# VH-VL binders against Pleckstrin homology domain-containing family G member 5 (PLEKHG5), part 6

Target 1, 101 residues: Pleckstrin homology domain-containing family G member 5 (PLEKHG5), of Homo sapiens (Human) (o94827r584to684)
Amino acid sequence: QLLLEGSLRMKEGKDSKMDVYCFLFTDLLLVTKAVKKAERTRVIRPPLLVDKIVCRELRDPGSFLLIYLNEFHSAVGAYTFQASGQALCRGWVDTIYNAQN

## First folded at step 18 (VH-VL)

Design a5 (from y4 with light chain K99T)
Fold by ESMFold2, last read:
Structure a5 (fold): chain C 101 residues (1-101), chain A 118 residues (1-118), chain B 113 residues (1-113)
Amino acid sequence: as target 1 above (101 residues)
Amino acid sequence: EVQLVQSGAEVKKPGESLKISCKGSGYSFTSYWIGWVRQMPGKGLEWMGIIYPDDSDTRYSPSFQGQVTISADKSISTAYLQWSSLKASDTAMYYCARFDYEWGFDYWGQGTLVTVSS
Amino acid sequence: DIVMTQSPDSLAVSLGERATINCKSSQSVLYSTNNENYLNWYQQKPGQPPKLLIYWASDLESGVPDRFSGSGSGTDFTLTISSLQAEDVAVYYCQQYHTHPLTFGQGTKVEIK
């Protein structure tokens, strides 16, 4: 079931910063991006299992941290997302939390 | 359609300053990086740096750090490359290009020829 | 810095024959997170700006003829033109965007013989 979708700004590692479009389902979070010259939309990261996400709102307005764990509970991904406003950011964090519980 | 339009050719003398421009249209200008690439006469492509216009985050090639300034004015969808004091060795074609960390340089401007001679 | 080395520097190929260009990176450009190679190929025809041909080492950009293909992974990459056409006369560049600084190969000039 689709729970939430929308645009976010994603930071990854030291250098990467880009706008993405995310789909949150009951069990998966998909990170997508348009290939404008090809008029296509692509999933750019492996689907993130909701049960493996550690998510926390940051002090920066509209931002949250997402840490992704493997089956051994070791961190294998870290992302900072920025929503267009604080209310949307809380919406993402709360929806992920509720999907886990 | 995505388009990058650069300012016209320049003929300059050594020691003069110069600021050339790259105007983006047909896409969300603040959602992508703009990069600058030098091509000296008869030579290959050299990455100079990229800028994220939304917050002016800039990344320079070590070869160009301190040699040029990359800037942007998001209110007019324009990125800039500038020199405070040109040298004859700055004679080259300069391209701007849209950059994305997933796709690389996907759209290129037409180029700005800069000629620096006495 | 990741050094990109192309070979050969130039080649001449008869119309309709295969052209093969190699690109080697000094370090892997494979991103373990999504298992994609952050390596592009560009075409620059005489008097024109560069044009994106191939991204992620092997994915064809829209509008690029299917006689172009990219292959390889990690440090060794190949651009192939299966049947060279007159309009393919250009300089071809590989470029990595895995690690800063972003770097281009020195270019390979393709001509008709």
Scores: ipSAE 0.680, ipTM 0.905, lowest interface PAE 1.4, mean pLDDT 93
Fold by ESMFold2, last read:
Structure a5 (fold): chain C 101 residues (1-101), chain A 118 residues (1-118), chain B 113 residues (1-113)
Amino acid sequence: as target 1 above (101 residues)
Amino acid sequence: EVQLVQSGAEVKKPGESLKISCKGSGYSFTSYWIGWVRQMPGKGLEWMGIIYPDDSDTRYSPSFQGQVTISADKSISTAYLQWSSLKASDTAMYYCARFDYEWGFDYWGQGTLVTVSS
Amino acid sequence: DIVMTQSPDSLAVSLGERATINCKSSQSVLYSTNNENYLNWYQQKPGQPPKLLIYWASDLESGVPDRFSGSGSGTDFTLTISSLQAEDVAVYYCQQYHTHPLTFGQGTKVEIK
């Protein structure tokens, strides 16, 4: 079941910054980008299982941290997302939390 | 359609300043990086740097840091490459190209030939 | 810096025959998170700007003929033109965008024999 979708700016590692379009379902989060010349959408990261996500709002307004965990509770992925505003950012964080509980 | 249109060829003398432009159209200009690539006569491609026009976040190749200035004006969908004092060794073709960390350099401008001689 | 080394520097191939270009990176360009190689191939015909042919090592860009293919992973990559055509005379570049600084191979010139 689709819970939330929208544009976010994704940062990964030291250098990567790009606009993505995310779909949050009950059990997974998809990170997508438009394929050029056709307006098609492509999933660019493996689906993120919602129950393995740790999410925290950051002090920077409109930003949140997403840590992806393996079965041993070790971080195997780290993403910083920026929404267009603080309310939208809160919406993402709250919706992920509610999907986990 | 995505297009990058560069300013015209330049003939300059050593010591002169120069600013060349790259205008993007057919896409959301603030959602992608613009990069600059040098090609010296008869040589290969050299990455100079990239800029994110939305916030002017700029990353330079170590070889070009301090040698050129990359800037953008998002209100007119235009990126710039600038020299304060040209040298004869700056004679080259300069390309702008759209960059995304997922796809790389996917669209290229037509190039701007810069000739620097006495 | 990740050094990109192409081989050969130049090759001549008869019309309709296979052309093979190799690219080796000094470090892996495989991103383990999505298992994709952040390596592109570009074609530059005489007097023209570069054009994207292949992204993610093996995915054809829209409008590129299917005689072009890319393969390899990690540090070793290959561009193949299965049946060389006259319009394929160009210099071909590999380029990594896995790690800053972004780097190109030195180029491989392909000619008709």
Scores: ipSAE 0.691, ipTM 0.906, lowest interface PAE 1.4, mean pLDDT 93
Fold by OpenDDE, last read:
Structure a5 (fold): chain C 101 residues (1-101), chain A 118 residues (1-118), chain B 113 residues (1-113)
Amino acid sequence: as target 1 above (101 residues)
Amino acid sequence: EVQLVQSGAEVKKPGESLKISCKGSGYSFTSYWIGWVRQMPGKGLEWMGIIYPDDSDTRYSPSFQGQVTISADKSISTAYLQWSSLKASDTAMYYCARFDYEWGFDYWGQGTLVTVSS
Amino acid sequence: DIVMTQSPDSLAVSLGERATINCKSSQSVLYSTNNENYLNWYQQKPGQPPKLLIYWASDLESGVPDRFSGSGSGTDFTLTISSLQAEDVAVYYCQQYHTHPLTFGQGTKVEIK
C-alpha cells in the first residue's frame, strides 16, 4: 500500500545532488526520476526495504538522513533527503517510522 | 523545449578578464546542474566544472580549479564562466550543458568561441 | 582520475555498413548500488555542440535513431551504428560520470568510406 509520495532532493555523500520523486509503500521505498522527453519515470535505486531503514531528522531544516542496513545490520548506504519544508520532512520521517512499527 | 543559449564570440588579449554566460529555459533551472566543457581547436572535450544554481554549489575539475570561476544567477536562469586574466592557451570553444548525476549532459548550448591573441 | 580511451581514433565506413567504436575506462564505472554504468556516448557534428546519444551505457536518448546502440559493462564499452548514414559523420565521445573528475574519451572520427 502506498503511504506517501513526493519530490525530494537527494544527496549521496558529497558527490551527488539531484531531485527525485519517492514512493513510500508499507514495505519499501522507491526512488524514481523523471525520464526527460517521455512522461515516464524510472526507478534509479534498488528498492529500500522499510525494515532496513534508519531515518533521522537533521539539524538542517527540511532534511533527513536515511541509513540503509544490510542483513548483518551494517550500514551499506546513506542518503540525505531534503523536502520543501520542515513539516513535510517530518512527515516523511514519521511515516517511515510508523511503517516500521 | 529545453534550451541553453550562450553569449556571443569573444576576441580578447592576454591579461584581459572575461565573463561568458549561459541562459537556460524550458525547464526548472534550479533542479539541474549546469556544466562547462572546454574544447580547444581541433581537440576533444574537457570537463571544467558544474554548478547547482539553486544554492550555487560548485565543483571544479582539478585541472581548472583556481583557473576559472563558475557562478550562477538563478533569478535569470543564467550560469557564468569567467577568467580574471586570460592566456593565449585559453583560446577554445566553451560549451555549457545541463547535467544531472543520473543522465549526464543531456542538453548543450551552442558554444561560445573565445579567441585570445596578442 | 578515470582515463577514458577510445578505439579507433578514426573510422571510415561505407554507407549502410556497421560502425563500431570501443571505449575503455581505467577503472570500473559500474555503480554497485544500482548496478548501472555511468557511461555516456555523445555525437558531435562539425560546427555543432555535442549531442547525447546513449546514457547508462545502453539506454538510447529520446529522439536518437535506433540504429545507434550501446553495450558493455565495467570497463569495456561499445557504441554501434548498425547502418551508417550520411548524417552520422561526426566525432563520437564516450564519457564517464561515475567519479569526479568527469572525463571524456579522446574521440573517434567517423567518416564515410
Scores: ipSAE 0.861, ipTM 0.955, lowest interface PAE 0.6, mean pLDDT 96
Fold by ESMFold2, last read:
Structure a5 (fold): chain C 101 residues (1-101), chain A 118 residues (1-118), chain B 113 residues (1-113)
Amino acid sequence: as target 1 above (101 residues)
Amino acid sequence: EVQLVQSGAEVKKPGESLKISCKGSGYSFTSYWIGWVRQMPGKGLEWMGIIYPDDSDTRYSPSFQGQVTISADKSISTAYLQWSSLKASDTAMYYCARFDYEWGFDYWGQGTLVTVSS
Amino acid sequence: DIVMTQSPDSLAVSLGERATINCKSSQSVLYSTNNENYLNWYQQKPGQPPKLLIYWASDLESGVPDRFSGSGSGTDFTLTISSLQAEDVAVYYCQQYHTHPLTFGQGTKVEIK
C-alpha cells in the first residue's frame, strides 16, 4: 500500500519553507512532521487523494510542483517540493503518475 | 538536547560595528530557521527577521530591513546579527530563536545585551 | 501587518487563583487549509529568555504544566492559568506566525497579589 516515503522540503504560499516527511500510498499522499510529545509524526495537511493531484517536475534541480484539485477540478492547494536530488525528484513524480494509472 | 548559545554582552559607542552570534546544537541546524528578536529595556518582544541557514534565505521585518544584516554559516551551525553603524537606540537585549512555520519559536538563546552609549 | 493586542497590560492574582490573559489579532490567524490557528503563547520569567508554552492556540508544549491552557480561534484568544503558582510570575506574550511580518502582543505582566 505504501509506494514511497521520504524527506522533502515543502514551500507553500509566499513565505513558508520547511522540511516535511511524506508518505505516498496507493490512494493518498500524507504530509507529516515530527512532534516533540510521544516522539510521533503528525499529519499537518489534509490527506491528498492521489487521483486529485497534478504533479510536474520543475526546471530547478530536484524540485516538483504539486497542485491539488477539489471535486470540481479547481485548485485548492499548491505546493513546491524539493528532493535531495534530480533522481529522487523524478522518482516522486513518476511514482505519483504511476499510482494514478 | 536543543541549545542556542549566544555571544556575550557588548558595550559599544555610536558609529561602531558589531556582529553577535548564535550557535545551535542538538538538532539539524540546516532543517530550521533562526530568528532574531529585539527587546528594548522595559519593553516587549519585536521580531527582526529569520534566516534559513541551508540556503541563506532571509526574511526581514519591514521595521528592520536595511538596519541590520542577518547571516549564517552552516559549516559551524552559527547565525549572526550585524550592525554596520550602531546607534544609541540599538541598546537592547537580542535573542535568537529556532523557528518553524508549523510550531513557531520553540527554542530560545540566552540573549545578548548590547549597550550603545557615548 | 497583523496587530496583536493583549489585555490586561498587568494582572495581580492571589496564589491558587485563576489568571486569564486575552489576545486579539487584527486579522484572522486561522489557516483554513488545516483549520489550525497559527498563534503561540510565550512565558518570559524575570531575567530569562522567552519560553514556548502553547502552539496552535491550544496545544501545550512538552513539559508545560497542565494548569496552563489556551483557547479561542480566528481573532480572539485566551491563556488561562487555572491555579497560579509562585513560579508563574512572568510576562506572557501572544504571537502570530500566520502572516509576515511575524508579530507579538505587547505582553501581560502577571504578579502575585
Scores: ipSAE 0.696, ipTM 0.908, lowest interface PAE 1.3, mean pLDDT 93
Fold by ESMFold2, look of step 18:
Structure a5 (fold): chain C 101 residues (1-101), chain A 118 residues (1-118), chain B 113 residues (1-113)
Amino acid sequence: as target 1 above (101 residues)
Amino acid sequence: EVQLVQSGAEVKKPGESLKISCKGSGYSFTSYWIGWVRQMPGKGLEWMGIIYPDDSDTRYSPSFQGQVTISADKSISTAYLQWSSLKASDTAMYYCARFDYEWGFDYWGQGTLVTVSS
Amino acid sequence: DIVMTQSPDSLAVSLGERATINCKSSQSVLYSTNNENYLNWYQQKPGQPPKLLIYWASDLESGVPDRFSGSGSGTDFTLTISSLQAEDVAVYYCQQYHTHPLTFGQGTKVEIK
């Protein structure tokens, strides 16, 4: 069920930038952060259903855009993720695409 | 154990330059922002700005834009606050604090007292 | 800018009694994506740096006594000390990190009556 996991840098809106740890399953993507003193990971965004994701690689190397759609196909979330390199970025984009198909 | 250790107190004259430091340890320094907060004697807390040390992305409070320079050297896990020409009104306690967009300012340095007088 | 207004500016509370501090933001600090309020409370004891007490409006930071609690949503927030202790004499600040610039309330000084 787990397809891919790893650290990404997440940008949201014009200001937010942080390191997160993502888990991609066959049906959903979780965005998590370590809880400082609980020694565990906390999901910081609602689980993203894979079939509602629009994902594409950006020109900036190592980055991809993720748009989350509601049941009316309207965008309700927009995220820019940066992996540590282009190969890892492409791996995320391809794995999400493959999970959708 | 997350720690932020600031440089020592400073006594300066108007017109002098100053650079104070904040060294982080016990965490991944490049994964968090470092912010600077001013507290004038007997007054409240004022956000000055934040920096992301990994890429030096820097965000200033409008009240401090152009008045100070915030910088970082990630190779030594250190952030800086700098004035090119101090004024007497810069007399204050200056705190650095670790910032994250999910948790806010979760760990604070001990403060650096800056006194500017003729 | 989101202006954070605390009330009262100062209060004196008898030992063991409840202290209540209000914080009002000029705009909502609720992030609709995850329904969390990006609003923190800090304690600053005399001669010490600020210390995080409450994050996300109501979540208690590790090591903070459970007599502290935070409540509210959107624009209206409350810090409650259920039974004031001598070591709780401090200035308390609310702070929003929903929208730049990041802003603090003016502070509320809590003293033993």
Scores: ipSAE 0.721, ipTM 0.912, lowest interface PAE 1.1, mean pLDDT 93

Design a5 (from y4 with light chain K99T)
Fold by OpenDDE, fold request of step 21:
Structure a5 (fold): chain C 101 residues (1-101), chain A 118 residues (1-118), chain B 113 residues (1-113)
Amino acid sequence: as target 1 above (101 residues)
Amino acid sequence: EVQLVQSGAEVKKPGESLKISCKGSGYSFTSYWIGWVRQMPGKGLEWMGIIYPDDSDTRYSPSFQGQVTISADKSISTAYLQWSSLKASDTAMYYCARFDYEWGFDYWGQGTLVTVSS
Amino acid sequence: DIVMTQSPDSLAVSLGERATINCKSSQSVLYSTNNENYLNWYQQKPGQPPKLLIYWASDLESGVPDRFSGSGSGTDFTLTISSLQAEDVAVYYCQQYHTHPLTFGQGTKVEIK
């Protein structure tokens, strides 16, 4: 079931910044990006299983941290997502949290 | 359609300042980086830097850090490359290009030829 | 810095024949997260700006003829033109955008024999 979708600005470390379109389902989060010269969308990251995601709102308004854990509960990925506003940011974090419970 | 249109050719003398421009259209200007690439006469491509117009986050090649200034005015979808004091060795073609960390440089401007001579 | 080295520097190929250009990176440009190679190929015809041909090492950019193909992974990459056409005369560049600073190969000039 699709729970939430929308545009986010994604950052991976200090050397990446791009706008993506994410789809949050009950069991996974998809990170997609528009394909050049086409109206198609491409998945640019492996699906992130919801039960392996740890999200925290950041001090920077409208931004949240997404940590992806492996089966050993070790962090294997870290993303910063920025929504257009604090409310939407919180919406993403809360929706992910609710999907985990 | 996505287009990057650069300012016209420049003929300058050493010591002069210069600011060239790159105007984007046909896409969300604040959603993509704009990069500058130098190509000296008869030579290859050299990455100079990129700027994210939305917040002016700018990243330079170490070789060009402090040598040029990259800026942007998102209100008019324009990126800039400028020199405070040109050198003869700055003679080159300068390209702007849209950059995405997933796709690379997918759209290029037509180039701006800068000639610096005494 | 990741150094990109192309080979050969120049290539003369008869019309209709296969053209092969190699590109080696001093470090892997494979991103472990999505298992994609952040390696592009560009074509630059005389008097024109570069044009993106291949992204992610093997994905063909929209509008590019399918006679162009990219292959390889990690540190070794190849651009292939299956059947060289007259309009393919150009300088070709590989470029990594895996790690800053972004770096280009020195270019390979492709001409008709």
Scores: ipSAE 0.873, ipTM 0.957, lowest interface PAE 0.6, mean pLDDT 96
Fold by ESMFold2, fold request of step 21:
Structure a5 (fold): chain C 101 residues (1-101), chain A 118 residues (1-118), chain B 113 residues (1-113)
Amino acid sequence: as target 1 above (101 residues)
Amino acid sequence: EVQLVQSGAEVKKPGESLKISCKGSGYSFTSYWIGWVRQMPGKGLEWMGIIYPDDSDTRYSPSFQGQVTISADKSISTAYLQWSSLKASDTAMYYCARFDYEWGFDYWGQGTLVTVSS
Amino acid sequence: DIVMTQSPDSLAVSLGERATINCKSSQSVLYSTNNENYLNWYQQKPGQPPKLLIYWASDLESGVPDRFSGSGSGTDFTLTISSLQAEDVAVYYCQQYHTHPLTFGQGTKVEIK
């Protein structure tokens, strides 16, 4: 079931910053971008299992951190997302949390 | 539909300042980086730097850090490359190009020829 | 810095024949998270700006003829023109965008024999 979708600005590692379009389902979060041919959307990162996500709002306005964990609760991925506003950011964080519980 | 249109050719003397422009159209200007690439006469392509116009986050090639200024005015969808004091060795073709971390440099401007001679 | 080295520097090919250009990076440009190579090929025809041909090592940009193909992974990449046409006379550049600083190969000039 699709719970939330929308544009976010994604930061990853030291340098990467770009606009992405995310789809949050009951069990998965997909990070996508439009591709030019046939105006299709492409998943650009492996699907993130919702039960392996740790999400925290950041002090930066409208931003949240997403940490992806392995089976041993060690971080194996880290993303910073920026929504267009604080309310939207809270919506993402809350919706992820509710999907886990 | 995506276009990058650069300002016209420049003929300058050493020591003069210069600011050339790159206007983007047909896309969301604040969703992409703009990069600058130098091509000296008869030579290959050299990355100079990129800017994210939405917040002016600017990344320079080490070879060009401190040698040029990259800036943008998102209200008019325009990026700039600027020299405070031109040298003869700045004679080159300068391209702007749209950059994204997933697709790289996907659209290029027509180039601005800068000639610096005494 | 990731150094991009192309070979050959110059290539003369008869019309209708296959042209092959190699590009080697000094470090891997494969992003392990999604298993994509952050490497592009550009074509620069005489008197024109560069044009994107191939991104992610092997994906054709829209409007690019399918006689162009890209292959390779990690550090070794190939651009192939299956049947050279007159309009393919150009300098071809590989470029990595995996790691800053962004770097181009030195270029390969393709001419008609």
Scores: ipSAE 0.677, ipTM 0.903, lowest interface PAE 1.4, mean pLDDT 93
Fold by OpenDDE, fold request of step 21:
Structure a5 (fold): chain C 101 residues (1-101), chain A 118 residues (1-118), chain B 113 residues (1-113)
Amino acid sequence: as target 1 above (101 residues)
Amino acid sequence: EVQLVQSGAEVKKPGESLKISCKGSGYSFTSYWIGWVRQMPGKGLEWMGIIYPDDSDTRYSPSFQGQVTISADKSISTAYLQWSSLKASDTAMYYCARFDYEWGFDYWGQGTLVTVSS
Amino acid sequence: DIVMTQSPDSLAVSLGERATINCKSSQSVLYSTNNENYLNWYQQKPGQPPKLLIYWASDLESGVPDRFSGSGSGTDFTLTISSLQAEDVAVYYCQQYHTHPLTFGQGTKVEIK
């Protein structure tokens, strides 16, 4: 089931920065982006399984870190997401955390 | 519709300073990068740099680092490219273009011709 | 830096015939995270700015005729015009945006034979 959706600014390291639209389900997080053609949305990253995600709020207000773990509990991905505000950021982190429990 | 409109052609002498502009419209200016691309007469395309207007995060090509300054004023949806001291070798067409790390350069300005000669 | 090399430098093709342009990157532009190639093709007609044709190596940009297609992966890519039209006379560029600095191929001029 869908738990949360909305726009976030995604950063991968220090190389990229872009606005995405994320869908958080009970078991996975989808990162999508609008495609001009036919006003479609496209999944631009592999689905992130909720039970493999580690989220932490950052010192930068409205931002949180998302670390993705493999089957060996090693970090294989790291993303920074920025919401429009601190409250919304907290909402994303809390919802992900609750979905893991 | 998405549009990028650049300032008019420039005719300058070596040593002069110059600042050209690129105004975006028809989309959220702070949600996409703006890039500058140089095209010397009869030559190919060269990436100069990109700027994220929302926070002015700027990335330069090593070849253009320190040679030009890229800036933006998001309050008027405008990006800038400037030189402190032009050289004859700066003669070229300069394009601004909207950039996204997933889609690349999807919309382009009409270009600004800069001619530098003594 | 990732060097992009196109071949040929120029190509003359008869109207209605197939045009093929190749592009090689000195390093792979395949992103392991999503298995997409960050390789674009642009068309530039005389006196005009470049126009995006293909993104992610094979996805057709909105409004672009389907006679244009992109293929390839890793380091070898191809732009194909299945049936060359008069309005297709232009210089075509491949470009990688996998790694900074962003780099373009040297361009391929397509003309009518």
Scores: ipSAE 0.874, ipTM 0.958, lowest interface PAE 0.6, mean pLDDT 96
Fold by OpenDDE, fold request of step 21:
Structure a5 (fold): chain C 101 residues (1-101), chain A 118 residues (1-118), chain B 113 residues (1-113)
Amino acid sequence: as target 1 above (101 residues)
Amino acid sequence: EVQLVQSGAEVKKPGESLKISCKGSGYSFTSYWIGWVRQMPGKGLEWMGIIYPDDSDTRYSPSFQGQVTISADKSISTAYLQWSSLKASDTAMYYCARFDYEWGFDYWGQGTLVTVSS
Amino acid sequence: DIVMTQSPDSLAVSLGERATINCKSSQSVLYSTNNENYLNWYQQKPGQPPKLLIYWASDLESGVPDRFSGSGSGTDFTLTISSLQAEDVAVYYCQQYHTHPLTFGQGTKVEIK
């Protein structure tokens, strides 16, 4: 079931910064990006299983940290997502949290 | 249609300052990086740096760090490349290009020829 | 820095024949997270800016003729023009954007034999 979708600005590490379109389902989060000239969307990262996600709102308004855990509960990935506003940011974090419970 | 239009050719003397421009249109200017690439006469392409116009986050090639300044004015969808003091060795074609960390440089400006001679 | 090395430096091919350009990176440009190679190919015709041909090593940019193709993974890549046309005379560059600083190959000049 699709719970939430929308545009976010994604950062991985210290270098990358790009706009993406995310789809949050009950069991996974998809990170997609529009293909330049083609009006098609491409999945650019492996699906993130909701049960393995840890989200925290950042001090920077409208941004949240997403940590991805492996089967041993060790962090194997980290993303920063920025929404257009604090309310939307909180909406993403709350929806992910609710999907986990 | 995505377009990057650069300022015209420049003829300068050593020691002079210079600022060239790159104006983007046909897309969300604040959603993509703008990069600058140097091409000396008869030579290959050299990455100089990139800037994210929305917040002016700027990354330089180590070879060009401190040698040039990259800036942007998102209110007019324009990126800039500037020198405080030109050298003869700065003679080259300079391209701006739209950059994305997933797709690379997908759209390019027409180039700005900079000639520096005594 | 990741050094990109192309071969050959120049290539003369008859019209309608296959042209093959190789590109080697000093380090892998394969991103383990999504298993994609952050390697592009560009075409630059005389007096023109570069034009993107291939992204992610093998994906054809929109509007580019399908006679162009990219292959390879990790550190070894190839650009192939299956049937060289007169308008394909140009200098071709590979470029990695896996790691800063972004780096280009030295270029390969393709001419008609």
Scores: ipSAE 0.875, ipTM 0.958, lowest interface PAE 0.6, mean pLDDT 96
Fold by OpenDDE, last read:
Structure a5 (fold): chain C 101 residues (1-101), chain A 118 residues (1-118), chain B 113 residues (1-113)
Amino acid sequence: as target 1 above (101 residues)
Amino acid sequence: EVQLVQSGAEVKKPGESLKISCKGSGYSFTSYWIGWVRQMPGKGLEWMGIIYPDDSDTRYSPSFQGQVTISADKSISTAYLQWSSLKASDTAMYYCARFDYEWGFDYWGQGTLVTVSS
Amino acid sequence: DIVMTQSPDSLAVSLGERATINCKSSQSVLYSTNNENYLNWYQQKPGQPPKLLIYWASDLESGVPDRFSGSGSGTDFTLTISSLQAEDVAVYYCQQYHTHPLTFGQGTKVEIK
C-alpha cells in the first residue's frame, strides 16, 4: 500500500545533492528520479525496506536523516532528505515510524 | 526545452577583471547544479567547479580554487564565472553546463570565448 | 584524484566501420550502493559544445543514435560506434563523476579514414 509520495531533496555525504521523488509503501521506500528528456521515472537507489530504516529529524528545519541498517543492525547507508517544510518533513518521519509499528 | 545561454565573446588584457554569465531556462534552475568547464585552444575539457543555485553551494576543482569565483543569481536563473585579474593563460573557451549527480553534464551552453592578450 | 586515460588519442575509421574508444580510470567509478558506474561519454564536434552521449557507462542519452553504445565497469570502459557516419567526426571524452574532483579523459579524436 502506498502511504506517502512526494518530492524531496536528497543528499549523500558531502557531494551529491539532488531532487528526487520518493514513494513510501508499507514495506519499502523507493527513491526515484525522472529520466532526462523522457516521461519515465527511474529508481536510482535500491529499495529501502521500512523495517531497516532509522529516521531522525535534523536540527535543520524540514530535513531528516535516514539511516539504513543491514541484518546485523549496522549502518550501511545514510541519506539526508529535505522537504519543502517542517510539517511535511515531520509527516515523512511519522509515516515511516508508523509503518514500522 | 532546457537551454543554457552564455554571454558573448570577450577580448581582454592581462590584469583586467571579467565576469561571464550563463542563463538557464526550460527547467527548475534551483533543482540542478551549474558547472563551468574550461577548454584551452586545441585542448581537452577541464572541470572548474559547480554551483547549486538554490543555496549557492559551490564546489571547485583544486586547480581552480582561488583562481576564479563561481556565483549564481537564482532570481534570474543565471550563473557566473569571474576573474579578478586575467592572465594570458586564461585564454580559452568556457562552457557552462547543467549538472546532476546522477546524469552528469546533460545540457551545455554554447560557450564563451575569452581571449586575453597584451 | 581519479585520472581518466583514453586510448587511442586519435582514431581514423572508414565510413560504415566500427570505431572503438577505450577509457580507463585510475580508481573504480562503480558506486556500490546502486551498482552503477558514474561514467559518461561526451561528443564534441568542431566548433560546438560537448554533447552527452552515454550516462552510467551504458545508458544511451535521449536522441542519440543507437549506433553509439557504452560498456564496461569499474575502471575499464569502452565507447563503440558500430557504423561510423560522417557526422560522427568529433572528439570524444569520457568523464567520471563518482568522486570529486570531476575529471575528464584527454579526449579521442575520431576522423574518417
Scores: ipSAE 0.873, ipTM 0.957, lowest interface PAE 0.6, mean pLDDT 96

